# Designs tried in a protein design chat: VH-VL binders against PH domain leucine-rich repeat-containing protein phosphatase 2 (PHLPP2). Part 6

Target 1, 249 residues: PH domain leucine-rich repeat-containing protein phosphatase 2 (PHLPP2), of Homo sapiens (Human) (q6zvd8r785to1033)
Amino acid sequence: SHGLAEMAGQRNKLCVSALAMDSFAEGVGAVYGMFDGDRNEELPRLLQCTMADVLLEEVQQSTNDTVFMANTFLVSHRKLGMAGQKLGSSALLCYIRPDTADPASSFSLTVANVGTCQAVLCRGGKPVPLSKVFSLEQDPEEAQRVKDQKAIITEDNKVNGVTCCTRMLGCTYLYPWILPKPHISSTPLTIQDELLILGNKALWEHLSYTEAVNAVRHVQDPLAAAKKLCTLAQSYGCQDNVGAMVVYL

## First folded at step 23 (VH-VL; from k02 with light chain N31D)

Design p04
Fold by ESMFold2, look of step 24:
Structure p04 (fold): chain C 249 residues (1-249), chain A 120 residues (1-120), chain B 107 residues (1-107)
Amino acid sequence: as target 1 above (249 residues)
Amino acid sequence: EVQLVESGGGLVQPGRSLRLSCAASGFTFSSYAMHWVRQAPGKGLEWVSVISDNSGHIYYADSVEGRFTISRDNAKNSLYLQMNSLRAEDTAVYYCARDRLEWSYYFDYWGQGTLVTVSS
Amino acid sequence: DIQMTQSPSSLSASVGDRVTITCRASRDINDYLAWYQQKPGKAPKLLIYYASTLQSGVPSRFSGSGSGTDFTLTISSLQPEDVATYYCQQYDSYPYTFGQGTKVEIK
């Protein structure tokens, strides 16, 4: 089961969307995703509507998690077409499936992301980050790559004044400064794995991983847990769109 | 069977132009991004340029930008590279290559190549 | 730019030998690595993608392994037709770069 909360804050649009399928591929696995368009509603909605179907197709063509997750992102990037020329979105996907190759675990979790949405696993009561933050501020190697490629970094610390992200789906007119290639990580799940938290940039700017895990670890209702995360971020001064999803494992 | 056949290479003087062609068959050419990759004699591989399936996205290596123009004609299953202001350092075998999946940038099929020699 | 360093630069082995070629990336490239074979006088041919997945039609004596920064191409039993130069390529971050090659010869 899962709970999702999305709050506009002090902005007049909600540019965060989410995908949640507790039962995916005829009940074999589960899919969870979060998308953040920063200032646009269009791309997060398109990804919300299409990425699960793309993943379903790709898992039928490969059993390798890196292959089908990477291909899901690249196919989805291509399918944005003209809508993805000047608009972009952070994207985070989590896929949980049975893992018959690991005798110590019956399930595996694979996380893929571009941009600044993050997934954090609660394992034995402690946070385990499973995603990479693709931003100028948080990733010095990505920032250096963008500078070496002669992009303009504006006074507000954005690539050509457009985005703080170094990887996104869409924004193809800023290629190769902004890349669509996701970071992918996989881990077997055990009984010690209690829950998974997905959140956009605004959530994680205001909550540490430890704070987020502690805030929701003992909350029974996943919707209440997700709302608690968003209201905590707002209490710490968040005025942007904030989204959180809590998945019980 | 996927086939890519380059043509148009030859000996040219520095500062002149040459146009390369790549004829594709055995696959739906209009569904794939296509690349040029070159290999100077005795050297490794260097990516040159890409064009998306609908020509909406075109990128060049810094070493050729402003001098080379990639294009395609999907009705003729053909890929082209117009090379202007040629320099000695452009001497290489030029391969056309198929992107396995648009945006992936690894190449599942290559042509046999066409040699371009730029010398006085 | 991400530098791809292959080792060894060349090797000589007997038919039937197990051959191992390594490729090291200057930063973590996840599993975004391909291996190519270029036989003398011919175009490159894709062998392996995503570090370990065999391209269709490639003999099963070829295998790839590794993740992150350290990758290996293995030929379990070298055959005469495997005389070639082998290249690795990263495709995690632009610019997408190739290793400088490993030449494999029969002793």
Scores: ipSAE 0.771, ipTM 0.882, lowest interface PAE 1.3, mean pLDDT 91
Fold by OpenDDE, look of step 24:
Formats: structure tokens, sequence, C-alpha cells
Structure p04 (fold): chain C 249 residues (1-249), chain A 120 residues (1-120), chain B 107 residues (1-107)
């Protein structure tokens, strides 16, 4: 089961979209996603509508977690380019499927992301981050990469004044500074795993992973949990669009 | 069966030009991004250039930027590399290689290569 | 640029031996790594991609492992037909670079 909450910021324009399919790939799995277009509403909605279909095709082509997830992002990126999209979006996908390879685990979780959306697993009451944010601020290696590639970095620490993230979907005109290649992690799910939290940039800017987990791990209703996270972020001064999804495992 | 066959290599003097071709068969050529990769004699591999399926995205290694031009003719299932202002360091076997997805940059099929020798 | 360093540059082993080739990236390449086999006078052949995924048609004696910066290609039981130069390649970011190669010979 899952709960989703999205709260508009001061600009009253929701640029966050989410994907939630408790039944995926002929009912044998589940897929959850979050997309943040920052100031763009169209791109995250487009991804919301397309990425699950792409993923479905890719999982049919390969059983390897890294392969089908990486290809999902590249294909999605290509589709955006073909559609003439000039803007970029953060994208997070979480795919849960049966794991027959490990007798100790019934399911496996694969997480892939570009941009600033992140997933956090609650394992034994502790947060386990499953995402990586590639940005000029948070990743010195990426900062050096784009500098070596002669990127223009503005005073506000953005590549060509567009984005501080160096991995995104879209922004095809900023290649090779902005790449569509996601961070990918896979983990077997165990009895110690309680829930999964998906959140956008605004959420994680205001809540630590530990605080988020502690806030929701005793909440029975996932929707109430998601709302609690958003409300908590707002109470801490979040003025941007905030999105949270809580998946009970 | 996927086949890539390079041609156009030969001996040229520095500063001259040469045009390489790659004939593709056994797959839908227009659906794949294509690359050139070169290998100097007795040396390793060096990525040279890429062109997307519809030629919408083209990129070059710094070592050849401004001198080489990649192009394709999907109707003829052909990939091309126009090499201008050739230098001794351009001496290599040149391979065409297939990349199914744009921005992947790993190569699942290679041609046998064509030798380009730049010497006075 | 990302430097790919292979080790060793060359090796000689007997038929049936376990062979290990290592590749180190100068930074985290997020498992975007491929391995190629190039036999003398032939085109390179893709063996492994995404660090550990075996290309279709490649014998199961080949395997890839590792993450982050350190990767390994393993031949579990070296065969005569495996005599070749092997290359690693990162495709995490531009420019996309290869290792210097490892020449594998039979004793």
Amino acid sequence: as target 1 above (249 residues)
Amino acid sequence: EVQLVESGGGLVQPGRSLRLSCAASGFTFSSYAMHWVRQAPGKGLEWVSVISDNSGHIYYADSVEGRFTISRDNAKNSLYLQMNSLRAEDTAVYYCARDRLEWSYYFDYWGQGTLVTVSS
Amino acid sequence: DIQMTQSPSSLSASVGDRVTITCRASRDINDYLAWYQQKPGKAPKLLIYYASTLQSGVPSRFSGSGSGTDFTLTISSLQPEDVATYYCQQYDSYPYTFGQGTKVEIK
C-alpha cells in the first residue's frame, strides 16, 4: 500500500508528479516514481505518463536490474528529446519485484534516479538512502567533470544558468554537461524493511532521512504518513512544492 | 547477421583529406546511433565520434574536433567520416561501431576496420 | 577526463587457469563499464556491459564484477580461443575512455 501527498508552494503551481502502481508487470511487481520539473509542469506529467510503459518494455528485454533501469532512463530521455522538450526534470523510479534468487528475500527493490528526487528505505527503524544526487554542490566529481568539459557555471551555481544538477532527464541541448544516466541501486527486501519514502528536493531540504523515517514509521495509514511529511516540511519553512510518497512494505 | 564493413582507408600525406565509409547490413540501420572508434598501431582504443539515428546529435573527441565530420545516409545504410587536415597521430585502424541507444556509448557490434596511415 | 587503468598489461597462463584482469577508474563511474575482447587482427567484441552483464553469445566462463572505481574481468577457465587483448571502457561521461588493454596469452 502507498500514500501520496503533494502540496503547492507559494507560487501555487504544482510541478511535482508521481507514479504509483501497486500492480505492475502482470501483477508480479510494483513501481513507484516521483518527478520534479522545478518550474515546469509539463515535463513531470509527461514522465508520469510514459516512464512506466518504457520500464515495462525494458523489463521484458532484460532481467538485469541495472540494464533495464538504465535503459528506461535513456529511452525516456530520447523520447523527451524527440518530443522537442527543452527543459529538464528530476526522475526517481522504484521497482519492486519478486526475487527468486535469494531464499531469504521474497522481493527485490531497484531504485534509479536523476536530479534531486530521492528514495529512503526504512530498515530496522533506520534510514537507508538509495539515491544519489548529482549536483555541482553535492558532488565534487561532477563539478570537476563539467568544469573540465568547459561548462559555463553561473554565480548561482548552475550549468549555463539552467540547473545545478548534472544528471537529469531532458535538457538535451546541455549535453554532455547534463547526462541522463541515473544512479542505480538494488537491494533484497527483508523482514526488517518497513517502508519506503519517495521525496522531492523540497522535502529533503527540510527533513533529514532520520527525521522523515521517525515521523512516519508508526503511522498506520500511508496517506496520513505522506501528508505528515509534507506538513512537517512546511512547518520547517518549506515554501516550495513539496511531494512525498510512503510505501508500506 | 549484423555486419559493418569499413572502407576508404589508405596512405595519405599530412594535411590531406580522406573519407571513410561504413556499410551496414543485417539490422535497421536508421534505428541506431553509430560511432567511429580508432586504434593506433599497437595501441589501445580511442573513441572518435558519434551520430544519432536521425543525425540530430553529433559529437566528436577533442582530438578530432574541427577536422573530422561524421555523417550518415540511412537510405544507403552507410556511415561516413570525412577527415580533413590529417596528422601523423591520426594513423590508426578506424572502426565503425553500433550503439543502439543514444548516450549509451558502449558498442555491441564492430566492423573489421580500415587502416589510415598518415605519413610524409 | 576519466582515466582507466588496467592491470596487468599482459599475462600468460595455462589452459584451464583462472584469469583475472582489473580495471580502475580515476573516479566513480556508477557501473557504466564495458569489457571488450580483441583477437589479433580482428575487431573488438563486446563481452560485458554495465560492469557485470554478460553479452548474449559470450561464454559463461567470462564474468564481470566490481563497482564504483574498481572492476574485474574474470575468465574462470582459460581456453585457447581466449588469447586476445582485453579492454575496459567507461561510458559514464564524456569523453568515453578505454583502458590501455591487457594481453592474454597461453603458456
Scores: ipSAE 0.848, ipTM 0.935, lowest interface PAE 0.7, mean pLDDT 95

## First folded at step 24 (VH-VL; from k02 with light chain N31S)

Design q05
Fold by ESMFold2, fold request of step 26:
Structure q05 (fold): chain C 249 residues (1-249), chain A 120 residues (1-120), chain B 107 residues (1-107)
Amino acid sequence: as target 1 above (249 residues)
Amino acid sequence: EVQLVESGGGLVQPGRSLRLSCAASGFTFSSYAMHWVRQAPGKGLEWVSVISDNSGHIYYADSVEGRFTISRDNAKNSLYLQMNSLRAEDTAVYYCARDRLEWSYYFDYWGQGTLVTVSS
Amino acid sequence: DIQMTQSPSSLSASVGDRVTITCRASRDINSYLAWYQQKPGKAPKLLIYYASTLQSGVPSRFSGSGSGTDFTLTISSLQPEDVATYYCQQYDSYPYTFGQGTKVEIK
C-alpha cells in the first residue's frame, strides 16, 4: 500500500505530481513516480498521465531493468515534443517486480531518476538513498561537465539562469547542458525493507533522510505518514510545493 | 535489411565545400534520429552531428559547429551533410548512423562510409 | 569530456582462446556503454549495448560486463572471423566519446 501528500505552500500552482500503481502489468509489479516541474504544472501532469504506459510497453521489449527503465525515460522525453522544448521536469520512477532469477521468493526494486526528486528506502530502520541528485550543488562531476560545456552558471547557481538541475525530462533547448539520461539503480528486496519514501526537492531540503525515515517508520497509515512528512517540511519553513509518497513494502 | 549508403566523398582543397548524402532503406526512415560519425585514417571514431526524425532537434560537435549543416529529406529517405570551410583535420571516412532510440546516442546500424580527403 | 581508455591497444591470440578487452571511463557512466566491432575495411557493427546486452544476431561467445567506470568485453572462444578492432563508446553524457580501439589478431 501507499499514501501520497502534495501541498502547494505559498505558490499559485501545484507543479508536483505523482503516479502510483500498486498493481501494474496485470498485477505482476508495482510502479511509483514523482515529477516536479518547478514553476510549470504542464510537464509533471503529462508525465503522470503517460509514463506508466510507456514503461508497460518497454517492459515487453526487454527483461533488463536498466534497458527498459532508461528507454522509458528517453521515450517519455521524446513524447514531450514541443511542450518539453522550453519546459522541464524532474522525474523519479520506482518499479517493483518479481526477481526474474528467483520470482517465487523475491522482489526487486529498480529506481531511475533525473533531476532532484529522490527515493529513499528504509532498510532495517536505516535510510538507503536510491537516486542521484542531479543538481549543480550536490553533484560536482555534473557541475564540472556543465561548466566544461560552457554553460553560464548564474550567481543563484542555475544553468543559464533557468534551473539548478543538470538532468531533466524536457528543456531540450538547453541541450547538451541539461540531459535526459537517468541514473538507474536496482536492489533485491528482503524482509528488512520496511518502506520507500519518494519526495521532491523541497521535501529533502527540509528533512534529512534519517529524519524522514524516523518520522514515518512506525506510522500505520501511509497517507498519514506522507502528510506528516509534508507538514514537517512546512513547519521547518518550506513555502514551496512539497510532495511525499510513502510506500509500505 | 537495414541499409545506409553514403556518397559524395572525394578530394577537396582546404576552404572548399562538399555535400555528403546517405540513402536509407529497409526501415521507416522518418521515425529515426540520424547521425554522422567520422573516422580519421588510422584513428578512432568521432561523433559529428545529429538530426531528429522531424528535424526539430539538430546538434553539432564543437569541431564542426558553424561549418557543417545536417539535413534530411524524409520523402526521399535521405540524410545530408553540407560541409563548408573544410580543413585538413576534417579528413576522414564519414559514416551515416542510425540512433537506436532518439536521445540514446548509440548506433545500431552504420553505412559503409565515404572518404573525404582535404589537402592542397 | 569523458575519456575512454581501452586496454590492451592490440593483442594476438589463437583460435579458441578466451580474449578480454577492458574499457575504463574517466567518470561514472552508469551502464551507458556500447561495444562495436570494426573488421578491416568495414564499418563498425554494434555488439553490445547497456554494457551487457547482446545485439540481435551477435554470436553468444561475445559478452560484456561492468558498470560505473570499468567495463569488459569477453570473447569466450576466439574465431577467425573475430579479427577486428573493437571500440567502446559511452553515451551517458555529451560529448559521446569512443575508446581508442583494441586490435585483435589471430596468431
Scores: ipSAE 0.798, ipTM 0.898, lowest interface PAE 1.3, mean pLDDT 91
Fold by ESMFold2, look of step 25:
Structure q05 (fold): chain C 249 residues (1-249), chain A 120 residues (1-120), chain B 107 residues (1-107)
Amino acid sequence: as target 1 above (249 residues)
Amino acid sequence: EVQLVESGGGLVQPGRSLRLSCAASGFTFSSYAMHWVRQAPGKGLEWVSVISDNSGHIYYADSVEGRFTISRDNAKNSLYLQMNSLRAEDTAVYYCARDRLEWSYYFDYWGQGTLVTVSS
Amino acid sequence: DIQMTQSPSSLSASVGDRVTITCRASRDINSYLAWYQQKPGKAPKLLIYYASTLQSGVPSRFSGSGSGTDFTLTISSLQPEDVATYYCQQYDSYPYTFGQGTKVEIK
């Protein structure tokens, strides 16, 4: 089961969207995603509507999680077409499937992301980050790459004054400064894995990983848990769009 | 069977122009981004240029930007490279290569190449 | 630019030997690495993509492993037709770069 909360804060638009399918590919897996368009609502909505179908097709073409998750992002990037020329979105996708190669008959979790949405796993009460933050501030190697490619980094720490992200789906007019290649990580799931938290940039700017896990770990209703995360971020001063999803494992 | 056949190479003087062609068969050409990759004699591989399936996204290596123009004709299943202002360092075998996905940049099929020699 | 360094630059081995070629990236490239075989006078041929996935039609004696910065190509039992130069290529970050090559010869 899952719960999702999204709050506009002081903005007049909600540019964060989410995808949740507890039963995917005829019930053999589950898919959860979060998309943040920063100031555009169009691309998050497109990804929300299309990305699960792309993943379904790619899973049929390969049994390797890295392959089908990477290809899902690249195909989705291409499918944005003209809508993705000047607009972009952070994208985070989590795929859970049975792991038939594991003697414990456990599940496998694979996380892929571009941009600044993050997934954090609660394992034995401890947070385990499963995504990479593709921003100028938090990824010095990506920042150096963008500078080496002669992008202008404005005073507000944005690539050509447009985005803090170094990887996104869309924004193809900023290629090769902004790349669509996701970071991908996989981990087997066991009984020690309690829950998964997906959140956009605004959530994680206001809550530490440990604080987020502690806030929701004993909340029985996943919707209430997700609302608690967003409310905490707002109480700490968040005025931006904030989104959180809590998935019970 | 996927086939890519390059043509148009030859000996040219510096400052001159040359146009390469690549004929594609055995796959739906209009569904794939296509690349040029070159290899100087006795040297390694260097990516040159890409064109997306609908020509909407075109990029060049810094070494050829402003001098080379990639294009395609999907009705003729053909990829082209117009090379202007040729320099001695452009001497290489030029391969056309198929991108597995538009944005993947690894190449699942290559042509046999056409040699371009730039010499005075 | 991401530097791709192959080791060794060349090797000579007997038919049936296990051959290992390494490729090191100057930064983390996740699993965005391909291996190509180039026989003398021929175009490169894709062997491995996403570090470990075998291209269709490639013999099972070829395998790839690694993630992050360190990658290997293994030929479990070298055959005469495997005489070639082998290249790795990263496709994580622009500009997309190739290793300098490893020549494999039969003793």
Scores: ipSAE 0.802, ipTM 0.897, lowest interface PAE 1.2, mean pLDDT 91
Fold by ESMFold2, fold request of step 26:
Formats: C-alpha cells, sequence, structure tokens
Structure q05 (fold): chain C 249 residues (1-249), chain A 120 residues (1-120), chain B 107 residues (1-107)
C-alpha cells in the first residue's frame, strides 16, 4: 500500500505530480514515481500519464533492470517532443518486481532518477538513499562538468538562469549541460525493508533522511504519513510545492 | 541486414573542404539517430557529431564545432558530414554509426569507414 | 572529461585461455559502459552494453561485469577469430569517451 500528499504551498500552481501502481505488469509488480517541473505543470503531467506505459513496454524487451529503466527514461525524454524542448522535469521512478533468483529475497527494488526528486528506503529503521541528487549545489562533479562545458551559472546558481538541475527529462535546448541519463540503483528487498519514501526537492531541503524515516516509521496510515512529511516541511518554512509518497513494503 | 556504407574520403590540403556520405540500408533509417565517429591512424576512437531522426537535435564535439555540419536526408536513407576548414588533426577514418536508442550514445552498427587525409 | 583507462594495453594468449581486460573510469559512470571489438582492418563491433548485456549475435564466451568505476570484459576461451583491439566507451555524460584500447593476440 501507499499514500501520496502534494501541497502547493504559497504557489498558485502545483508542478509536482506522481504515479503509483501497487499492481503493475499483470498484478505482479509495482511502480511508483514522482515528477517535479519546478515552474511548469505540463511536463510532470505528461510523465505521470506516460511513463508507466513506457516502462511496461521496455520490461518486455529486456530482463536487465538497468537496461529497461534507462531505456524508459530515454524513450520518455524522446516522447516529450516539442513540449520538452524548453521545459524540463525531475523524474524519479521506483520499480518493485519478483526476484526468485535470490533465496533470501522475494522482491527486487530498482530506482532510477534525473533531477532532484529522491527515494529513501527504510531498512532496519535506518535510511538508505537510493537516488542521486543531480543539482549544482549537491553534486560537485556534475557542477564541474557543466562549468567545463561553458554553461553560464547565474548568481542564483542556475544553469543559464533556468534550472539548478544538471539532469532532467526535457530541456533539450540546454544539451549537453542538462542530460537525460538517469542514475540507477537496485537492491533486493528483505523483511528488514519497512517502507520507501519518495519526495521532491522541497521535501528534502527541509527534512533529513533520518528525520523523514523517524517521522513516518510508526504511522499506520500511509496517507497520514505522507501528509505528515509535507506539513513538517511546511512548518520548517517550506513555501514551495512539496510532495511526498510513502510506500509500505 | 543493417548496412552502413561511407564514401567521400580522400586527400585534401589544410583549409579545404570535403563532404562525406553514408548510405543506410536494412533498417528504418528515419527512426534512428545517427552519429559520426572518427579514428586517427593507429589511434583510438573519438565521437564527432550526432543528428536525431528528425534533425531536431544536432550536436558536435568541441574539436569540430563551427567547421563541420551534420545532415541527413531520410527520403534517400543518407547521412552527411560537411567538413570545412580542414586541419591536419582531422586526418582519420570516419565511421557512420547508428545509435541503438536516441539519446543513448552507444552504437550498435558501424559502417566500414572512409579515410580522410589532410596534409600539405 | 571522464578518462577511460584500459589495462593491459596489449596481451598475448593461447587458444583456449581465459582473457580479462579491465576498464576504469575517472568518475562514477553507473553502468553506462559499452565494449567494442575492432578486428584488424575492420570497423568496431558492439559486444556489450550497459556493462554486462551481450549484444545479439555475439558469442557467449564474451561477458562483461562491473559498475561505478571498475569494469571487466572476459573471454572465457580465446579463439583465433578473437584477435582484435577491444575498446570500452562511457556514455554516461558528455563528452562521451573511449578507452585507448587493448590489443589481443594469439601466441
Amino acid sequence: as target 1 above (249 residues)
Amino acid sequence: EVQLVESGGGLVQPGRSLRLSCAASGFTFSSYAMHWVRQAPGKGLEWVSVISDNSGHIYYADSVEGRFTISRDNAKNSLYLQMNSLRAEDTAVYYCARDRLEWSYYFDYWGQGTLVTVSS
Amino acid sequence: DIQMTQSPSSLSASVGDRVTITCRASRDINSYLAWYQQKPGKAPKLLIYYASTLQSGVPSRFSGSGSGTDFTLTISSLQPEDVATYYCQQYDSYPYTFGQGTKVEIK
């Protein structure tokens, strides 16, 4: 089961979207995603509507999680077409499937992301981050790559004044500064794995991984857990769009 | 079967121009991004340029930016590279390469290559 | 730029030997690594993509492993037709770079 909360904060638009399918691919797997367009609602909505279908097609073409997750992002990037020329979105996708090849595990979790949405696994009460934060501030190697490629970093720490992200889906006019190649991480799930938290940039700017896990670990209702994360971020001063999803494993 | 056949290589003096062609067959050319990759004699491989299936995404390596122009004609199943202001360091075998999936940047099929020699 | 360092630069082995070639990236490239085979006088041919996935039509004696910065190409039983130079390539981020190659010969 899962719970999702999205709050506009002080903004007049909600540019965060999510997808959640507890039953995916003939009811044997699950997919969860979060998308953040920063100032645009168009691309997160397009990705919300299309990425699960793209993933479904790609899993039929390969049994390797890295291959079909990477291809899902690249195909989705291509399918944005003209809408993705000047607009972009952070994208985070989590796929849970049966894994009968590991006798210690019945399921595998694979996480892929571009941008600043993050997935954090609660394993034995401790946070395990499963995504990479593709931002100028948090990834010095990506920041250096962007600078070496002669991008203008404006005083507000954005690539050509547009985004803090070094990778996203869309924004093709900013290639090669902004890349669509996702970071992909995979782990077998065991009984120690209690829950998974997905959140956008605004959530993680206001909550540490440990704080988020502790806040929701003993909350019975996943919707209440997701709302608690968002309201906690707002109580710490978050005024932007904030989104959280809590998935019980 | 997928085939890529380059042509147009030869000996030219520095500062001159040359146009390479790549004829594609055995696949739906208009559905694939295409690349040029070069290999200096006795050396390794260097990516040169990409053009997407609809020509909406075109990009060049810094070493050739402003001098080379990639183009395609989907009706003729052909890829081109216009090379202007050639330099000695442009001497290489030039390969036409197919992108497995647009934006992936690894190449599942390559042509036989055409040699470009730039010398006085 | 991401530097791709291959080892060894060359090797000589007998038919039937197990051969390993390594490739090290100067930063984390996740699993965005391809291996190519270039036989003398011929174009490169894709062997492996995403570090470990075998391209269709490539003999099963070829395999790849690794992630992050350290990668290995293995030929389980070297054959005469495997005489070639082998290149790794990262495609995680621009500029997309190749290793300098590993030349494999039969003793």
Scores: ipSAE 0.800, ipTM 0.899, lowest interface PAE 1.3, mean pLDDT 91

